VHH binders against Putative pumilio homolog 16 (APUM16). Designs and how they scored, part 9

Target 1, 332 residues: Putative pumilio homolog 16 (APUM16), of Arabidopsis thaliana (Mouse-ear cress) (q9fie9)
Amino acid sequence: MANNNSFSMSTMFNTIQEILNEEPLTVPSPPSRGGYSLFHIRKAEMDIQRIFNFMTGSEDLKDDISVLDTGTLMWMASLMTSDCDYFMVITTNKNGSKTLQKLMGMSDDMDVFFFEAIMRLFIHVMTDKYASYVTIQGMRVFQQDKRELMYDQILRYACFLAGDQYGCIALNEIITDLDDPYYRDQLLDIVANNALLLSNDAYGNFVVQHVLKLRDSRCTRNIADKLCGYCVELSFKKYGSYIVERLLEAGDVPMATVVLDLLACKTEMLIRLARSEYGNFVVCKALELTNEILTADLFYGLVNRLMPYRHLLHRSPRSKIATILDSMSVPN

## First folded at step 1 (VHH)

Design g01 (framework vhh_8h63_2)
Fold by ESMFold2-Fast, scan of step 1:
Structure g01 (fold): chain B 332 residues (1-332), chain A 123 residues (1-123)
Amino acid sequence: as target 1 above (332 residues)
Amino acid sequence: ELQLVESGGGLVQAGGSLTVSCAASGFTFSSYAMGWSRQAPGKERELVAGITSGGSTYYADTVKGRFTISRDNAKNTLYLQMNSLKPEDTAMYYCAADWSGYYDESLGEYDYWGQGTQVTVSG
């Protein structure tokens, strides 16, 4: 069931990504000439250009903002959020994002404009390099009712965001900051339930790695349960092997899950893993940890299967496995 | 518990070479993105080199072709090999770590920093 859900989520990720890529935000053309040739330009277009220049051009942003009256700030907030394209041009600009973050939390009346714009453009904002920080700031400074609606959007789009190059970074920061146990536990459950898909994703693997670093026992156990049967396949991959190594280090139950997967696979596969560029670290760590904590059945199970092939393992870093095997006597 | 300890700084003549190291502890080093930043007296801190958990590297234009960042995941150690040193390379060099495993030069932010090691280039 879980496996079928993971495949469906992968298809959804691809579909949403294609939609976002097909619908680029329109950016207003820069004016090429002044004078009577600009006669037909609407006042709103000129005002928006002025706001763009102010938001994106100033290096002394704190001093500039501090001298603005409430009416001017409300006008700016209203105008820059009046259209999706205007808001995105500002928020995807490094200076614009920084300026907007400073305006957020200054008044509840202004925050309504920013909140509504963020909510309407949630995926676009969360998957942009600079705009994602605007959403993170909103989750820190907005009133509780707005923050809860933003948490709901994070839960809805968590898997999609985890698969995005910037969304995964923002999601990880939100996971770290989120102290509300209801939303935190729900978010951790979503990551754990999708651990197989995310562990195989170019960006989602960093979310799984981040969550494992939190050392949340319930979540780590849930991740181990979802990766059960897949630890060997993951261990052949660079980031998958890192996730499997963390499970080995995470306590007796996650460690047993990994080692039992190693013992359940065919001997040819286990030897191939032990000789692979990433899997050799997993097999070595499994041997070291099962020996150290005296889980004799698991340790000897691994030793008995690897020992006939120890001469194939006499290579650096593979030679570390061979060294462990050579230090032992194996009964027939 | 996460700790980053830089070492290997010192006095070097212009045109010389120096390697600085960063010993990491209290976290799974191999999954973090790592970097080197520097700060000269009276100047803003500058990110000079970065390496992702995947091994992809970044270099600031000021050091590209002269500096090499590398990591040894078995030893939990980050290195910066500095060749063809110039007086303008004189700075306190800081080790940095990012838990996401990715780093972006345009964002310029890492989660954790060490205490630094001083590099002085005479000339």
Scores: ipSAE 0.000, ipTM 0.128, lowest interface PAE 17.2, mean pLDDT 78

Design g02 (framework vhh_8h63_2)
Fold by ESMFold2-Fast, scan of step 1:
Structure g02 (fold): chain B 332 residues (1-332), chain A 123 residues (1-123)
Amino acid sequence: as target 1 above (332 residues)
Amino acid sequence: ELQLVESGGGLVQAGGSLTVSCAASGSIFSIYAMGWSRQAPGKERELVAGITSGGSTYYADTVKGRFTISRDNAKNTLYLQMNSLKPEDTAMYYCAKDFYGSGSWDEFYYDYWGQGTQVTVSG
């Protein structure tokens, strides 16, 4: 077998059946005729390699898995979870993750092994691109008591996960899928309570953006409240400006929070923001939305403060603000 | 615990070929994704090639078409065949194991780096 194309799942299945038919090696006192400990070690190493090949192979495993008896599945689950590094090697592999997800939910007894392994390695599993989907699957198919323990871990580590490259993606998936109102509301509250920190973070900003897209009125209002007084500061920053634009789009109350921050700042600061790389999009959107929804006091408040400086705004590349101002008839 | 030892570096003329190898011990080599990175003096470390446990490969654009990564699981050895060598390929070459064997092509996710083997290409 020069490559994996020659290896079949039927061959693997036959090998697994042969292994299961062998009695486990008892661990006696070392015999005068040596070799028992070495045989046991080599056997375990071979079994680990065979399971790895089975789990990570590109062959369609659906029919082969359905033929495996409960004893074989329990043995495989036990061996896969016997070593933390080995379990991680399988779960962080794209095919291994997919295959393990198919095995989950087939038997409550088997799920105990997967649940315990996930809980021991929770942060490592949740911060990996492929392994995180194993945890998400467990939250869908495990018994209620195990799912609640997993939700508790998500709540405990929510801010850490939000700041991680893959953890933020997994967290957003969990937020979207979670139908238990207690855990969902607690998770949304954690994001809102940490909105200022997360909005300034390279990955956490995606969590705040995702939550705002859900258009949960209570959570959005809580985020707006936590960012009140900071909307101008955030709007000068790449990720912060994206969050502020989302708040402007999220309804009248969050929009008013942003616009009132703009109106409360010094004129010099407002003009600097309107001319900045990221802030110009915030000011432009504030003008467009306040005009569109006919919030005349907020719209004209912005127009009257920007109008005397329209000549500076015309010198800013791609500034739509100057175009909006030029369309208005405002007395000097 | 996986231990890595590189060998096969040396001095070679531009346009020549060289194979570097990495001997692994102390753990099950076959289940890990492996890679080759290089670092020239005063420059950042660059991941040049990677290979998964299943044999799927990655190559940086700087070496694509010239370098070939391979593994021999029976010998617990990783290889990098370097063809059409250029003076800019001069660097210390390091063998590395991907943490948990995920097959990541980002050098920052590799752990258990070897001591390196020097490759010098003269013009």
Scores: ipSAE 0.000, ipTM 0.169, lowest interface PAE 15.6, mean pLDDT 79

Design g03 (framework vhh_8h63_2)
Fold by ESMFold2-Fast, scan of step 1:
Structure g03 (fold): chain B 332 residues (1-332), chain A 124 residues (1-124)
Amino acid sequence: as target 1 above (332 residues)
Amino acid sequence: ELQLVESGGGLVQAGGSLTVSCAASGFTFSDYAMGWSRQAPGKERELVAGIYSGGSTYYADTVKGRFTISRDNAKNTLYLQMNSLKPEDTAMYYCARGYEDSSWFEYYYGMDVWGQGTQVTVSG
């Protein structure tokens, strides 16, 4: 593998050196009328194609890149960012994205080109599977002033990104990495304020689940508050039930919010939930946690409403609810 | 992606034997009860055999003593060995995932995932 990288490095040097050492048009006089312009256009197109082929090549190029001088790096950065379509073709390619990520952070002057290109194409970059990692890398390696401007764009587009199949993945990575308390807290507040919308979204639910895994007490309580009144509805749904189970596990206040929603619903709804494919896990967890954490009023509130229907619960999916109820049905 | 794929069906003469298989993917196979249901033309689907994660089995009276359900958790595969086949065993055979509660053996509606089926035809 080291020998292969060494060979690739030699090939890269030769290719880039050939481009840089090409003679410009010189005396005698240039071609008449249009001939001169076509020569320069075709040379630039060939240079772009050579760099594109190198950037999108299938091998690991980390060792190759470290050997390039500052002038060569600046030329490459300028060329790659000269056209939005060219930049997007490189960044949306798996190998192009990886290679570009390795170039980022090597020079502050070079990073200006990448930063400006990312900012012009922010939504397009953030909603692509491979290009989104270029933005994530910029947020890790660029100088603080550039990172803060990128954080501002994340805040502006947070809900849109959460609803996108690749944007939600990138947003979750950014939420994990973001250590600036001001921007982190604002981003968490945006997720919490939109928790009901996101919990019902095909991709946004993954963002809510990810944020709950961080175990940030303030954000978790804010999410619980926004989902108050909707915990039963969510518990009938596959991903909604996962969110509600995480709220049950998140401490006294989020747990109480979920259990009070269960106690506020009609008996027929509660029994239907306890017998449902996903809701049975929610009701079972609510019983187990309220019993364990010594919230006797909430535990007995659930037991008293479920107990008359224990025979139906014995015939439902195996969730342990009937077993818990049976332990309470024998007089001492 | 949660998927059940049946195979091994075919034409067999009365009194013969056949084994159908079901390859499961996209879930923790060992945690679920699994079953075989069948549907003959113009008839309702019926549960013919089931197996719990712990290995306990169920058989419909129509197949008891002739069919054997088994599972290979290492291969994520469910099997139905069919012996002493009768013309009335002719049906499309479906693999299904179920809950370990007794309700799915009593009520077909307890099954939550079904495969596309494999045809078994018994001549004679």
Scores: ipSAE 0.000, ipTM 0.082, lowest interface PAE 22.6, mean pLDDT 78

Design g04 (framework vhh_8h63_2)
Fold by ESMFold2-Fast, scan of step 1:
Structure g04 (fold): chain B 332 residues (1-332), chain A 123 residues (1-123)
Amino acid sequence: as target 1 above (332 residues)
Amino acid sequence: ELQLVESGGGLVQAGGSLTVSCAASGRTFSSYAMGWSRQAPGKERELVAGISWGGSTYYADTVKGRFTISRDNAKNTLYLQMNSLKPEDTAMYYCAADEGFYSDLTWSEYDYWGQGTQVTVSG
């Protein structure tokens, strides 16, 4: 791992846990089905319950958002962002999140309220299934100065978000959308520097897999470098094996890193890997790719190690490896 | 609005192969996590395969190694390639989309569902 002088992971994690352990406010029950025209909404008659009902109600009521005057929209934005727990109840509601996304980008003045609320609640919003889309929308529609402050928060919390069930998904979409080379390269460097930790994580592995699909040669080489020596260990694991397969597909240098790890391990471990539930796919792909691109030394290195045990490879699990050995490497 | 329409189902013999497709229209397909679920008579609905918008895949243990999920974002189409079919694969196959992304489709509540396409495996 590259040493970086970011905040202590333990300190950051404890701070985030303290933030996330706050209980949300109790919100009024949503109304039973009842439509009313937005034309009848007056600023002077707006209250928290009306906003909640409007934001979390059915989609047919929200097609009329364009009918609301600027004063009413500013009132709504100010009121729904005045309390952190209330904002979270709206944003974590599926319909509330969708409605808020429609309001974002309509007015720079209104976006100030949404931006400030998102920044105050950044970790809460980024680690929720529906609320994370609100942050992603802000990164698409807010002015550049606000987007850059949001990017700074993503860089600060990237490893934590990568390890979260919803944060990892939101982080992946942000990585895809991020066109600014400075922020993109910094974010890719954070993923690569933590590739071993993330590849072994239940959610972080999705971030590593996603970054490898971008085909960024610098980042991919950095990931391969960080995983060098660990490719066999990873290949026994469900998600680790997926990452190793992607490295095999990512070009000559990452492929060589994986294959050299396979060749460096003891024969009994290589055979155990080839017969394992996940590792058999890695060994199979290594054989296919080294033969396909004519890297003869690597291909025959693998064949020579596996061939004496061909009969064992036919038994369990059912693997294409035995078929490859029979058809691709044996002259008849 | 997102509309999902499945096609490609039918009768196939045990050991055979079949590809089912799901065409998406309306909303931006590429922003959704997609999945295939199936329901056999007398059984609960089972998640079979999932694919994130980024292409990360999940497979149920019952189909892993036999089924392949893929997506074509340019054509707004989801595919499930089914190989080495068994009589126990007989089910109605449903296409599903989730705005909450794919981190673990087994725990996800899908937002949109197709009407399904019937796959019958004889044997």
Scores: ipSAE 0.000, ipTM 0.210, lowest interface PAE 13.5, mean pLDDT 78

Design g05 (framework vhh_8h63_2)
Fold by ESMFold2-Fast, scan of step 1:
Structure g05 (fold): chain B 332 residues (1-332), chain A 124 residues (1-124)
Amino acid sequence: as target 1 above (332 residues)
Amino acid sequence: ELQLVESGGGLVQAGGSLTVSCAASGFTFDDYAMGWSRQAPGKERELVAGITSGGSTYYADTVKGRFTISRDNAKNTLYLQMNSLKPEDTAMYYCATPLYYDSSGWESDAFDIWGQGTQVTVSG
């Protein structure tokens, strides 16, 4: 890339010169497995169009990468990252992305080119369906110093990525893979601090759901604290209701946060929620869990408010709430 | 992009068995948690079974003890062995992958279907 320092460029020039100084021996024609493109790369006879074709060609060409020498790999990496548009065309292509993932981790010197290109184009790479997996691969195979710089960028852009259709997928993969407690905790804190915004976002809600599935007690409590006062509103929405159900399942404190929101709302709103398409599952789960854990004040608080309206709940399709209420009204 | 093709469905009598298969092509099959979802006419889609990349399994209560999910990463193939079939199991069966390419969560809404499905009909 244009931002390579003088020392890095000298190292790359040395590698390219090694390739260019190879004298061709009288040898058989290139192997049919990626054949001509592979030999042209080795001879440094290929222009950028042939590298494009090699990188974006059929999946059979991936097997040819393992036979390329270090000098050829360095030359290819240098050429692919020399122009931002070329790099993006390759990395946003399905086959190009897969081929780049295969090249990454093969050589620390080569990884410098890919790292610098990814960092320069970070948002563009992270928000593309195929290119995002190139960045994920870098976080798995690059040396620790490069991975930490990539983690810093993830922290910087976490909320933006969470709101993107491909960025949210990549972010969730990164959250799952992060074993460094500093970066993991910081990333979880960013998600939790923005839980209300993300829970109402078309893609960000999936990041909140993913984080809750990790069962991290500190992060879950922070999410519950941020969603306190909004649990009823969220429960009317498809994905918001799933988030609220996960909070109910996440332990005594998050459960209490949700149930207290239900008890704090007006009775008319609670009955509307209990009869709604998504909210009925939240109210049902709140009743089941408060009864199971024997939190009598919370359970009977809900029962007392719902019981006068059990006739309306019986007329609501797919509701288990009426069945629970009926079990409480059987005289023995 | 990952492509999924389901096969192996058919007509079977109650108490019988069937195995449905899903052939995956493209990249990253080995990295995906995979599942089987089903949908009967006029009913909501249900995730019936799931398997992580590491081989841990999930089953819906409706099929637990009767269905077995498995995967062959070398062949990029997912399987669902269905035993003791009931008329209530009649549905279109879909191979499913996480909507977000992650390996966690067994909620029906977190999984997407990619193919045409394979019809399983259980007669009573």
Scores: ipSAE 0.000, ipTM 0.095, lowest interface PAE 21.8, mean pLDDT 77

Design g06 (framework vhh_8h63_2)
Fold by ESMFold2-Fast, scan of step 1:
Structure g06 (fold): chain B 332 residues (1-332), chain A 123 residues (1-123)
Amino acid sequence: as target 1 above (332 residues)
Amino acid sequence: ELQLVESGGGLVQAGGSLTVSCAASGFTFSSYWMGWSRQAPGKERELVAGISSGGYTYYADTVKGRFTISRDNAKNTLYLQMNSLKPEDTAMYYCAKSEDFLEYWSTGSFDYWGQGTQVTVSG
């Protein structure tokens, strides 16, 4: 049995047909046009098919859209947003998403329909590969009042979105594009406050990595503070080690936080880390950066703990750490 | 500390109804897709229903129109209302939390942390 539950035009159309077949005298969504006959049911079915075909059809819609009058565009916008399933079928389709993005920003009256639908379905659209771009487009082209309400939803659902395979991508694009300092700082604070959870998450780690790339000193320091005590455990993991390496590169205070965690752990754990698949890169970077910026106390703290085990480090995959330690020995 | 505790199973006659519940703890329940899977003796585990944080629902074709999934985020509880039960619905029912927040429902994308609740339909 295939376990797919994604929206598709065929699935949606079949669902609409089932509804019409079960209730031959009623159309539950969109709203009824009055007295119900088989003729009215067939016309509604045809109109739904026609809109879906137009929205999800092949390229060259630029010319088609430009010739549509305001009344037709308003009717289409109203019909597309009258039912959550109709809207989701269109927005989750690659061509439907692209077409909808072109319609957005054309008029404030039409944008009201799209804004209301996006707000009602916010999590669903933000966690879909194609629909998320519709929401991102709205944040770029809608009027300020609507954008601020969308920012509020991003703040409300930030951690959930960070943990989603498509939501994390959309969230990272929003973080990059966000030009309002108030909402930007609030969003960065939410990421930093949840840095431990997100760094250990399959998708959330990408959000932490992205935020660290922004080089926001306040946010980076807050992330370092939240990860203090956990840098060794993270460094054994593939993506956790990437985050720790970024903290080492982010300035004196985040670097010191990481190095102090390395110095606070038991020697056996430090040697195990230095010999591990991912942790060896963290220990190597810590040595290189503490030596480069002349933080002698931190550098020699690491050297003094690693030096007695230099022979074991030489027998580990890639001996770059051992090479650094060798350079500290008096030449013979 | 993540726990899912299923309850409400039992013996019911064909054509009858039953509601099973799942009490969740140790994670932010409202943020995750939740679902119900079932496993009959000698058969593979089957995902039968799912619900998003926002209320979007999925149903396997075998239960569509008969089962209704719902959630109460204030109580951290997931429900499955089963109507028009058939002998073929006899199985151990497991509450599931999404692993990867996948849009596609698959057994591999969900974690099962409880012992399940047995539903037996006589026929």
Scores: ipSAE 0.000, ipTM 0.104, lowest interface PAE 20.1, mean pLDDT 78

Design g07 (framework vhh_8h63_2)
Fold by ESMFold2-Fast, scan of step 1:
Structure g07 (fold): chain B 332 residues (1-332), chain A 124 residues (1-124)
Amino acid sequence: as target 1 above (332 residues)
Amino acid sequence: ELQLVESGGGLVQAGGSLTVSCAASGFTVSSNYMGWSRQAPGKERELVAGIYSGGSTYYADTVKGRFTISRDNAKNTLYLQMNSLKPEDTAMYYCAAEPDYWGSGYEFSEYDYWGQGTQVTVSG
């Protein structure tokens, strides 16, 4: 167990180091302008401040966006994206993010500026609470060529994003929205291939849970295969137990994978699991589902392992396990 | 700190009787679930008897009718009375206490027994 946990953490660390050492994708920027007088520098600073105030202002100011002319919109987009730090200050602001999302999709020419800025700052945008929704909006409204380049970046950084507190949320939104079967299947394969690492991660477990909710039979089977041998270990943990319960509910093959892990563990471990805070729900669900779908071998396998400890389990106030076992016996 | 100290083991002839005891400290015998497990050479550890806070008892089929688990609340001590002993009862006997499964500990390792055990050897 220690070797498996150590391997998972090492893999995550190596992935993070690879991402940090990689050069960001470079999208062509507009040509640099000629020399400036002090007057021109001050005017640019005032224009930047005015855009910032507009973008981060109240909801009432946003109603005026629909009446802005094309020249004004292009000017705003150019200035907002001219500096990486300035763009990040706008996109990480709650109102700035919302206003930018409204501007996106209004003009293909304007969208080029937003696309280039997002691609240049991809990891920083995707790991921020508000800025990540700017990228999600781009994937919804940009032209197909730009969306495909954004999908490529999601595939490249999927595991890193899954391990981030905001990146995991954004990744789950993207998984839900992604209707292109090529990119969707690739992304699901990445999640499934890393299911053990992600299921043990503070944020990655939410991505595994979300993918299981999609009820994609191939992906669910692949996740079950990767978690085979670890279902007992996961079931002692709050979020790990949720993943195992979803596998039990996901059809005959994933259910069998979980139940066979329960049957393969030591008796002391199985009884401890059945009486634990989270594992009791897993064992109870395994009994209920194997009985309900008439998988007699698995049901009676579990019953036979638990019955000798029926009275011990009966004293556990949160468990329904003893009640199920009692239905299988009559008083002497 | 929870401590369980087993005693009373020894050599006994087949058909004989022996009582092993477990003195508990840092843990109240009368208000928790407790049991006796044994491990023979080359075999896995097995739970042979248990007693619940309410006084109800459990016995493994291999010892049912021959072994009796009991407790003395005043002495904070758990007992296992073993009658009609067989050579297959030869094992190290461990006193076990159930952790508070609704306490602060949410993640569990494999069962951890708080005692060195007491050896029971049955000749015959």
Scores: ipSAE 0.000, ipTM 0.094, lowest interface PAE 20.6, mean pLDDT 77

Design g08 (framework vhh_8h63_2)
Fold by ESMFold2-Fast, scan of step 1:
Structure g08 (fold): chain B 332 residues (1-332), chain A 125 residues (1-125)
Amino acid sequence: as target 1 above (332 residues)
Amino acid sequence: ELQLVESGGGLVQAGGSLTVSCAASGFTFSNYAMGWSRQAPGKERELVAGITSGGDTYYADTVKGRFTISRDNAKNTLYLQMNSLKPEDTAMYYCAVGYSYGSWEDLFDYGMDVWGQGTQVTVSG
């Protein structure tokens, strides 16, 4: 049955202690026609409802959890992971997720229950706003053998998670936390291999941006290679332009990839890009970085393409490009 | 793994109707603009129809009024309903992922990719 009552921490703690004082073999007696098996089932249903109320309560459980004995904690962990629906109701609740995160890592014996439940429900947990943090916590505090099995699942579902509104956030935290070079390199390769699709995705673009911030030279070059030919298209978009700007900042080879795309496009497209809301920042950064690094061919290539249209760029609200052009002494 | 699987092509008589479908997997289908391109032997690839994530549609002048593009986000499926078919519609039809910037021509010229083998439509007549 659903319970509409809110419980205080003191009341819930006392309720849990009362439940735990009832051994599995203890059969409270009113003798009934329903028999003992039905009585035990009904008691377990009431106990799980009390645990739900305890776990999802708004009170800070940090101090109270520490006074519960190992047997109590093991019983609670076993009961709340006994059914997928029970576990999901707890983990998708803001307070339930937070409380569960505090229980994780306290005991290897308890972590077995949480690990098995997470693995059974991996995609559902990873794509929920609050439950995803339960999985992230497991990857931080579980024993290495369990973490590696969880990493295998991340590799299996990486592209799906990258395209999800909560999965992309969780994936980025996992990428940051991943110390194992094998799993890290495999995950970075998956992101790079899918960089074009992800850069154009509502959520996947955040994963590409995050990976570029890591400044892994191999991965960044692989991303640049996959986005070669598409840098102009991406630069018209808010998040696509951020990705292209990061490539410009990432060293000579990724910078050259972006600038060569700018130089290869039609002049009308380049001027439209330079005047656009997001693309003007890309063109400006390309000019600034090619000038600073003294890549004269790329810098003057851009200047020569833009200079005939400097009057249109001056009339644009985004006239920083025009300022750069005006500062040049370009041989005819 | 990113996959687009086209189906529903076949032989139809001029004036007939046919629906082709594209089953998408490996990406968040509902977040992308999708389209249909076609290529006849000895001709360049032509974008015939597009639909945004929000449901806005585009049609090439050659098919406007005859073809209808639609999507079912719950089934991750793209459809092209083709009515009043002409011999000139004979082509291999490809499902494409679109990227939204500028005009519809810019969208599919710069960001159109295909992952399927396509589905053949042959109009006799």
Scores: ipSAE 0.000, ipTM 0.167, lowest interface PAE 13.0, mean pLDDT 79

